# VH-VL binders against q9lj97: the designs that were tried, part 3

Target 1, 262 residues: q9lj97
Amino acid sequence: MSQEEQPKRPQEPVTYGDVFEVSGELADKPIAPEDANMMQAAETRVFGHTQKGGAAAVMQSAATANKRGGFVHPGDTTDLAAERGVTVAQTDVPGARVTTEFVGGQVVGQYVEPRPVATAAAMEAEVVGLSLQSAITIGEALEATVQTAGNKPVDQSDAAAIQAAEVRACGTNVIAPGGIAASAQSAANHNATIDRDEDKIKLIDVLAGATGKLAADKAVTRQDAEGVVSAELRNNPNLSTHPGGVAASITAAARLNERADI

## First folded at step 4 (VH-VL; framework fv_masavibart)

Design A03
Fold by ESMFold2-Fast, scan of step 4:
Structure A03 (fold): chain C 262 residues (1-262), chain A 118 residues (1-118), chain B 110 residues (1-110)
Amino acid sequence: as target 1 above (262 residues)
Amino acid sequence: QVQLVESGGGVVQPGRSLRLSCAASGFTFSTYHMYWVRQAPGKGLEWVAVISFDGSNKYYADSVKGRFTISRDNSKNTLYLQMNSLRTEDTAVYYCARAPKWYSFDYWGQGTLVTVSS
Amino acid sequence: QSALTQPASVSGSPGQSITISCTGTSSDVGGYNYVSWYQQHPGKAPKLMIYEVSKRPSGVSNRFSGSKSGNTASLTISGLQSEDEADYYCSSYTSSSTLVFGGGTKLTVL
């Protein structure tokens, strides 16, 4: 980023990178009042109130400090927040509900609430008598995406994330013919030729039965999540991940596996 | 213009095999999931099998697993159901159905009757 | 596979509203927003009336509406007409990535 601000200020603005683990252009942006208002509205819609200690509270404090310092004005919104949005998504995984908060497609908050939820993976554990404390697999995380983004039209970023997930689950560097990744790529290609969103192939159409479609499966690790996030991010025109999508579900699973007593 | 036409039904003895087909026209067959759904005389609807738009995913009702095989030929716009080891309880009208999404059917054929009797 | 629970029959007078329930579990109706309703006249193939709990396909009268609360989905038909007399089936996506149908409800217009 080039320096356009005058030198010798007694203080600097509070940027996204100062308070959150974000990268790229967003990290250097001063937190603006409307960004914080958008996050507060998103948290209220999802939770019914602003979360104590959540991203909205952090952003409001930072925006207030930035207003007092003269770095931002009421009504200001960062370009990335305006273009790519400020969103809050909930992903249900076995034994927990994970809430992820995004600005410009980057994660600024994650909260894990232990609970039994009606997800494909949780119901599978109940029906077959599996322990809910077992590690969450890549296939289970993909099936959990049906709850949070099942009706999203499949695009190239989804297909890339699913491909990364299959490769990591199977330990191969090529996708299986007729596998879930091949299906996702076919869906993305078909959707590029279809005018009406209603008629496009959705994530549920590809991810239904993901555990049975993978040739092999494994517990989700942090490294797996990083690979899937990278694939989705690099294949999105806006260089962002979809809230509640594949990368979000895989990331939630990795975090839960690291916190479990297994 | 959208049409689904089932064929291959008939009377067959228990333990034998039968192959149903569904000829699709008036839409891009390769972009739709396809289902087989059956209805015994005077009874309700029971899903039998589903195949994804590209043929990569197939699922079956527990009552037919291991006996029935669903397949499709996208180049011929045709859906198939291979029914082996037929039982008296398989007697039903068999419908093919078009699914723009995995969980709903927007168009149905008129059905073909399969009667399994000795 | 277990079927979703529907009343065997319901009845109403012309111009009245009626509601048909469809009860499942947290692994089907309660767990997903993928509930559909089908209308079947005697001797004919079923017709899609509602999908994704509350959405109507093009050409379906706005007298038909769908909703869901917990493990129970409902189909409501307002302004009953004689042509509405038919069998109605609900269906839902399940945690096994399969579908399940309700047992069906016969609607009689008095």
Scores: ipSAE 0.076, ipTM 0.547, lowest interface PAE 6.9, mean pLDDT 83

Design A04
Fold by ESMFold2-Fast, scan of step 4:
Structure A04 (fold): chain C 262 residues (1-262), chain A 118 residues (1-118), chain B 110 residues (1-110)
Amino acid sequence: as target 1 above (262 residues)
Amino acid sequence: QVQLVESGGGVVQPGRSLRLSCAASGFTFSTYGMYWVRQAPGKGLEWVAVISWDGSNKYYADSVKGRFTISRDNSKNTLYLQMNSLRTEDTAVYYCARAPKWYSFDYWGQGTLVTVSS
Amino acid sequence: QSALTQPASVSGSPGQSITISCTGTSSDVGGYNYVSWYQQHPGKAPKLMIYEVSKRPSGVSNRFSGSKSGNTASLTISGLQSEDEADYYCSSYTSSSTLVFGGGTKLTVL
């Protein structure tokens, strides 16, 4: 007659799609304990401590609930987090520093740290309510990829993403001879014949100085990001984007450009 | 074994030209970025020029821009530095260095001395 | 370009640990995880000891370690040996897609 109340188990796991705006395969995955630990470690590396209210805190809570419900076990990592990683990337743009958090190549968190311009002209414009901050360009986003994935060997998915970015920047349907996209395609083809990963041509070798190598440039839009993401996805055998890669950087730039405070 | 061997150094008068070579062996030269780094007598390291794996991307230190030209011949596994309008402050040991990453040099040559004096 | 700031000299006794700092700005050391450390013995070419802030090339003793906090990178050498006596240089990638070196630190093993 005297029965102890049983803890109520969740009926379904807490998935990435339940707590983050992610899509595809990742959205249906239960958040696993090691995914959360990897994000917490990445936040500590970038911020010097775990970020209050960051993706790591959300993932730890979800992983704990999933463990209690029997959907995951201690030490479990989702396949996408294990294969594509858990990454925190920083992009410096005029007027702001953007920190973007990724799981399996998809954004799960983003923080904008405004950098006030302290020139006399900027201060005068601020007083009258004008903004002097420039939108992030495609070339700037490509250069930012050097910071987050500069040592990644160039593969066909990178080359496709870079080609999509150059075409969008220049407003053409062809890549420039001897341009950044041509260089990326050559690097990807060459890397396919190289056995040792360390000997392969890296993204930094292609993307360094990208703003100076594009015939034209433009502010990154959501449509630009969608095109670059699609190019990277369809040219990857696993139909995924690389954490901190070209598509990730272009996506972060597009989101920042859409904010009212830029 | 990776080996880089510089040559072409010597004594030249101000305003003249000199061409340095770096012969690479023991690795796939065509997949690596390459640097020239110099060190004046009793001074620290100063990068001079860098060239990408395919020669399409080149960067120069401000002190040599417009005077020095970096180039490579992947068919000969050789890196070059063409030094024009030489100044006394260009006097240094010039090292050839392999860059598996744009920002680090894992192997260096023995260096070749360039002395610019009258 | 502006050079990175290193102390001119550091000294320690055999078996001791020492740390060499390398201070830049948010446009180089603070902005990128692409800091390298080089060891140079008198009359010899430099040797890569650390790359990407904390990574060690094959063949480099685990007595050498690297770290970074804000705009300052550090090289730590533990268990000092007489052969560690050399000049040490840091370098960093920059926002202009170039490279800058520190002024160098002379390590003396007493």
Scores: ipSAE 0.008, ipTM 0.496, lowest interface PAE 9.1, mean pLDDT 82

Design A05
Fold by ESMFold2-Fast, scan of step 4:
Structure A05 (fold): chain C 262 residues (1-262), chain A 118 residues (1-118), chain B 110 residues (1-110)
Amino acid sequence: as target 1 above (262 residues)
Amino acid sequence: QVQLVESGGGVVQPGRSLRLSCAASGFTFSTYGMYWVRQAPGKGLEWVAVISYDGSNKYYADSVKGRFTISRDNSKNTLYLQMNSLRTEDTAVYYCARAPKWYSFDYWGQGTLVTVSS
Amino acid sequence: QSALTQPASVSGSPGQSITISCTGTSSDVGGYNYVSWYQQHPGKAPKLMIYEVSKRPSGVSNRFSGSKSGNTASLTISGLQSEDEADYYCSSYTSSSTLVFGGGTKLTVL
């Protein structure tokens, strides 16, 4: 009985799970216009422009289709994007700058920009003709978290992720006394008694020099990343990872190691 | 209300030792990283050492590694710098500074002068 | 030894804007958003003016602003006043988990 529409509207909304490798409640959410606007603003702040084929472009396209289909309205924001934010973080790793884009604490985009390795040891290896180890270690990924979340107060979710990282790096089920996991756990417990965020112990206080503090280290694998992500998720009241946090940095390292063939 | 007061500076012969202290008040000392920064007469700022809130992490400038030791006593709200094998190049005003973040200092002491005579 | 490059001196007249640069590498200024700026008057301890590239502590005039592009951070002072005459130092976190200062810039208010 109703009139036919022109142009034809989409039959189903474009959800986060349709275009990104995301899970849980976010995967089923139609991409909303304000989510896309927030990502575009974040990309412009970090890159100086909107990335072609980046998450912002994908989200703007999806949000436009969803608006045309009547699934979302101008000004709409998904609950998880409003609650957990839309963020873009850059992580410097040996040989590359990795930019990771998040919605609701989940990765929706990741870009690798090759960069010169700027260490004395790497330069010495090049001069003598030795091959460089390009694999990013768990300790290096933890240090990279300082760049993206160093100023974050340490909470139990961070402590759990750091503990999982140390256990995987050392191949043991027990954390080292006085090690980074013990320090993170102590910091999280202390911070629980402090009211002002400015007075809390920060991730940088725990993770600075992580590579030198681990009893053993190893190249980050997909399995390592899965373990660290699971630990952070299970110890977060919202069952999400912190944007640019420990799980994000370990995940970025694992993916970069796969692309480099270790 | 935040105060940092350095003490222990003075004139000392090359090769000898000196210990500086920094008394902190007006904040929860045990939750903050602390720095020692020095400034030679008429020269710029040079960081010397940093210590984490719990004393587990310590880093030093290359010029003082193996000679200087940073430490803290959270029960006494006091930061220390043990300076061994002093050289004439160590002559400077030494400041202690509070680091609410590892990379920035929001409060500085007035400094204490260390003169290593040749 | 300072690793970051600043101009030795800059000058301006009251009411002008001046900019002080701080150039490092991808292992310090270029790699982290942890650049701070300090003001030091003769015979006094340094005072924090800017942290995390562009943030001001409470009590610091909004005439002071910070920015960063690539390996170079900048401190801009607008509406220059006589009390701004001082030495200015930049600092940055490094990939070695240490801190590095710039050589310092003497600002003269003409």
Scores: ipSAE 0.200, ipTM 0.632, lowest interface PAE 5.6, mean pLDDT 83

Design A06
Fold by ESMFold2-Fast, scan of step 4:
Structure A06 (fold): chain C 262 residues (1-262), chain A 118 residues (1-118), chain B 110 residues (1-110)
Amino acid sequence: as target 1 above (262 residues)
Amino acid sequence: QVQLVESGGGVVQPGRSLRLSCAASGFTFSTYGMYWVRQAPGKGLEWVAVISFDGSNKYYADSVKGRFTISRDNSKNTLYLQMNSLRTEDTAVYYCAREPKWYSFDYWGQGTLVTVSS
Amino acid sequence: QSALTQPASVSGSPGQSITISCTGTSSDVGGYNYVSWYQQHPGKAPKLMIYEVSKRPSGVSNRFSGSKSGNTASLTISGLQSEDEADYYCSSYTSSSTLVFGGGTKLTVL
């Protein structure tokens, strides 16, 4: 007759910062069971099932460990997840659909689904013997934001992200007079004086045709994405990025291009 | 279960060609960038080549550029390395590896030994 | 050889803490937060221990921790155990959009 051993309790909780690339207040929070359930529900809504090895699976594992350790209880929800949400957003970029998972406005997962997409312009370029660009540019990523957040009122965080994007695209530390960043800043300033969201200038009004409005353009790099994310975060009162917004689109493009560049 | 299995290694004479394969299973292969990394006997790790998720972009270490070609077949969940004009210094265990995050490799194959000798 | 500088060897006694350094430049380790650490036992494939400077994959002991200061990244192993005896490699993204490995450090548990 052998003695059975009890599993050892964890000495400290598994926090968001332990398993995800998150910062600020969220990084120090123990992953709670309801946070994990919300992510599982969001993944199921988008994919029709929970993704193996996705954020929901990681969060469920962490929440189970935290329950075993007595750090959280069934039904507990992290305040940031309850207030800012647990969301899954899809951003369409040339050749792919990128699904980005957020907790409290911060990225915890990202998936790339190749999607053959032919526009009238792309088909015409093919007819004249021109090759399509394989790398996604800053202007293209900005235009992609119209599909996921086109109806969002432009605020100061959007304007800051767009400014960072234009500066990086053009290789200067000053935005172009009358350019897309100047338009975004004007929209954000105007919107600050308006009470009703339906009366505000939207992202589609600023970002439509962004590729043609930039003085120069370039393939999105991870450094570009980090700069844009940082600009959006520090200019948002909640210190978070908008799901499907500018930072999300630029990050999606950088991820696709990194798989191309390295 | 995530699994990467390399094959195609062996003993070959200098100047000859060899093709390595890496069979992937247990994940959506078409959404990940893939790498070849090698390790000469008793030496450290050396990056060889990378291919984007859709096969549109490829990069090579200077030591193999112009001689090796990386490719993939997403319909077969298979990664390839075509090795031409082999040299004795190409002797190494060749690993395929998956990239889920920025330049980190969470899964590696068992490796396949390539010996280039005369 | 590798561009990142690691000590060729480090040693420690069971229960001790040891630290392995990985020194680069502002164009790799100092410029980006994409430093990974791998553990390799003889005859085996490398195993990811740390990614993005300080993060652990599922299944990696909390005795392993990573940090960075300026151009130097560090891997620290606390409560040293005999099974930690292995070769350890760092890696980093570079401004050339390439990957570079360190020369490797042989850890001996006395």
Scores: ipSAE 0.000, ipTM 0.377, lowest interface PAE 19.0, mean pLDDT 79

Design A07
Fold by ESMFold2-Fast, scan of step 4:
Structure A07 (fold): chain C 262 residues (1-262), chain A 118 residues (1-118), chain B 110 residues (1-110)
Amino acid sequence: as target 1 above (262 residues)
Amino acid sequence: QVQLVESGGGVVQPGRSLRLSCAASGFTFSTYGMYWVRQAPGKGLEWVAVISFDGSNKYYADSVKGRFTISRDNSKNTLYLQMNSLRTEDTAVYYCARADKWYSFDYWGQGTLVTVSS
Amino acid sequence: QSALTQPASVSGSPGQSITISCTGTSSDVGGYNYVSWYQQHPGKAPKLMIYEVSKRPSGVSNRFSGSKSGNTASLTISGLQSEDEADYYCSSYTSSSTLVFGGGTKLTVL
């Protein structure tokens, strides 16, 4: 006779598809603790707290259950979350602020907040010293995309490339509230629901003034270009970058900066 | 439980054709690029062909261009390699591999042996 | 397609560290941070050990690390164990949007 008391463990992990309307490989993945931590950090940056009823609360609960069940370990992250990120994006549109939460490029939450006045999205000051004058920066390369692809509707590959660019400029894997990546991801999600291309949000609507919207900026390096190219490729149906798009502009900037470096 | 299982290998004479298949399970096949990589007996790895997740983009090693055709049927979770005008130097174990990213193969099948001899 | 240059063999004793080099050109290893390393035991399929120069997949021991300097990428295995005895292959993305593998290195654990 055993004296051990064993609580009943779940037979299966809680997956993304169990709690969110997601598809593909992500749907079958157990929600991992680091995925949940990344979402909680992103929500805190955007909302100032973990959003009630937001994805972070759902993911933390699922990750805790999965840890207790032995399906995931502390510090684990889903490969899709690690590679494409866990992000919260805000876009100001006429009459509303749209906030969209993403894991691996797929929507796990979306909120619309009516706003009677447009508020400028601000990632202000935070100390950028005197700018580098001789090298092309990430913000400048993003602004250059307006000249080559400004009228292109924002899609998921653009949003991923812009997120990689902002992360590299700022040195973090979460995006800033009201920042350029947040705007791009919100625009891509909104555009997915629009049938006519002329009614979609364009790259110019997101990238104009990019240098002023980044909390930090830096000269573009080859490593920066590789990260941006990789992000755009992984989120493009044909595994290619748009010729005049974000990855192309960042790559051109890296190449020019290498030639200028004595 | 990602699994890739190759089949269709065997012994063929030079100049003949052979079709390899790779049955995929345990993941959403239609969202991943797929590779064929070969390894001649006692030699190193050589990339053969790659196909995008939707089948729209295909790339081949110069050694097989014009002779081999990569294809996929996402409804059957199956990858194919049609090998025409086979040469003795095509003798190798052929691996099916999943491309998490264009430049890395996170899962491989166990391989199928193709022997081209008279 | 030219193969990347690896030493044919390397050896070490248990508990030691060894490094395997992978040398290419500015059109592959030197031009991109898309270098991967694969481990292959006799009669088995290759296993991804390192991707994007220095990143490890889930389940790969932190004894395995990757780095790159110029046109040469390196795989370092610390705390060498008998099960590490295998063939190791590097690979790189190329400027032609293709992939190229190294010739392979046979690691012997003495």
Scores: ipSAE 0.000, ipTM 0.389, lowest interface PAE 13.9, mean pLDDT 79

Design A08
Fold by ESMFold2-Fast, scan of step 4:
Structure A08 (fold): chain C 262 residues (1-262), chain A 118 residues (1-118), chain B 110 residues (1-110)
Amino acid sequence: as target 1 above (262 residues)
Amino acid sequence: QVQLVESGGGVVQPGRSLRLSCAASGFTFSTYGMYWVRQAPGKGLEWVAVISFDGSNKYYADSVKGRFTISRDNSKNTLYLQMNSLRTEDTAVYYCARAYKWYSFDYWGQGTLVTVSS
Amino acid sequence: QSALTQPASVSGSPGQSITISCTGTSSDVGGYNYVSWYQQHPGKAPKLMIYEVSKRPSGVSNRFSGSKSGNTASLTISGLQSEDEADYYCSSYTSSSTLVFGGGTKLTVL
């Protein structure tokens, strides 16, 4: 027999850190109604509907509880969500499409959809009986950034993330002269002196063909992703990562590699 | 006013070499990727080569890979195409073009005709 | 590598609308939102009309619009004028970090 619930009235707010694996100032913030509405709108734009089990559903539930408890009001927006956005980005990596959801530059959701790889390498792997789900490399993750942020002007946070990625790929503490990291640093330095965004050097100019430009490459690990995220954060005035940027693509690759038991 | 002016075209025998130049003005040349695109008489457009802002990235069409070399001199605002081992099928008008965010061309030169004939 | 597929010719009367298709694969048109369209009059260099599938450069008439569905991009020209008579080329970024052009479409306005 079903019994009437007497739901526990919230005595403490539901924060981002209570429901998501986030850090810093965001983790301590009560989830606000407008944050949840922004995520729902972003999921609808990307998926054509609200993602079942996605961040929007979790955030709507938390925001409703927080409203009921008097911790937030209708129309409230978390400062980090207002300043740095609520974003859903799709990144294609070999064998999968990864959808990553961000609040204030931090990942709050990630979903992997397996997809056939339509490349000569994938066709060859299929012919020789190799698994189509192979480890995603640092170079491949950098090239994936071309699809999600190719038009972004290169800044110091991008250059730092690319340097961390190259160092990790090559297993060295120095970047290659004339290599991808050196090019990214040069681009960031030039862009700092340029006023018009149209004249700035873009990420695609640096990252196109990244796999062929690295002296060595390796499968992305969680530790690699943490290093790249840290580099991007430390070199950003707002202490956040760019949605769909270098850190996001490396993080997506690391998560995919873990799920594929590579 | 953005201007791209090609030079170096002419009539050349098969197997010989030719160097094309493109003089750029009216924009900050050193921050833009640059392209060479060709068009055979009465035919369509064919991408030939691209070079990144600092010259560190270069890509070529399969039809010219190993024979053509793209380069740039940012101090002179000049783009180059070194064409070696020329073939009759290389006969075309060669355009210099400015990359707009790498994947499109917002400004084109007038073109220079290269005729490879015996 | 084969070029993107465009119809060889298309025609329309002044004031009508026409559409030019550009079909590729998942490794070019279908894989990226980096499709451009160029207009070329006889004896002239090409002019950029559309970039990033649907965006117009400054100075291009809003009669020109672009779209994409799957592996096929389309250029639509509304309210045809005699000056629109030209060759039209599509172009796409590829998974090899290169570019590929369509074969071109001759538009006749009569």
Scores: ipSAE 0.228, ipTM 0.653, lowest interface PAE 5.2, mean pLDDT 83

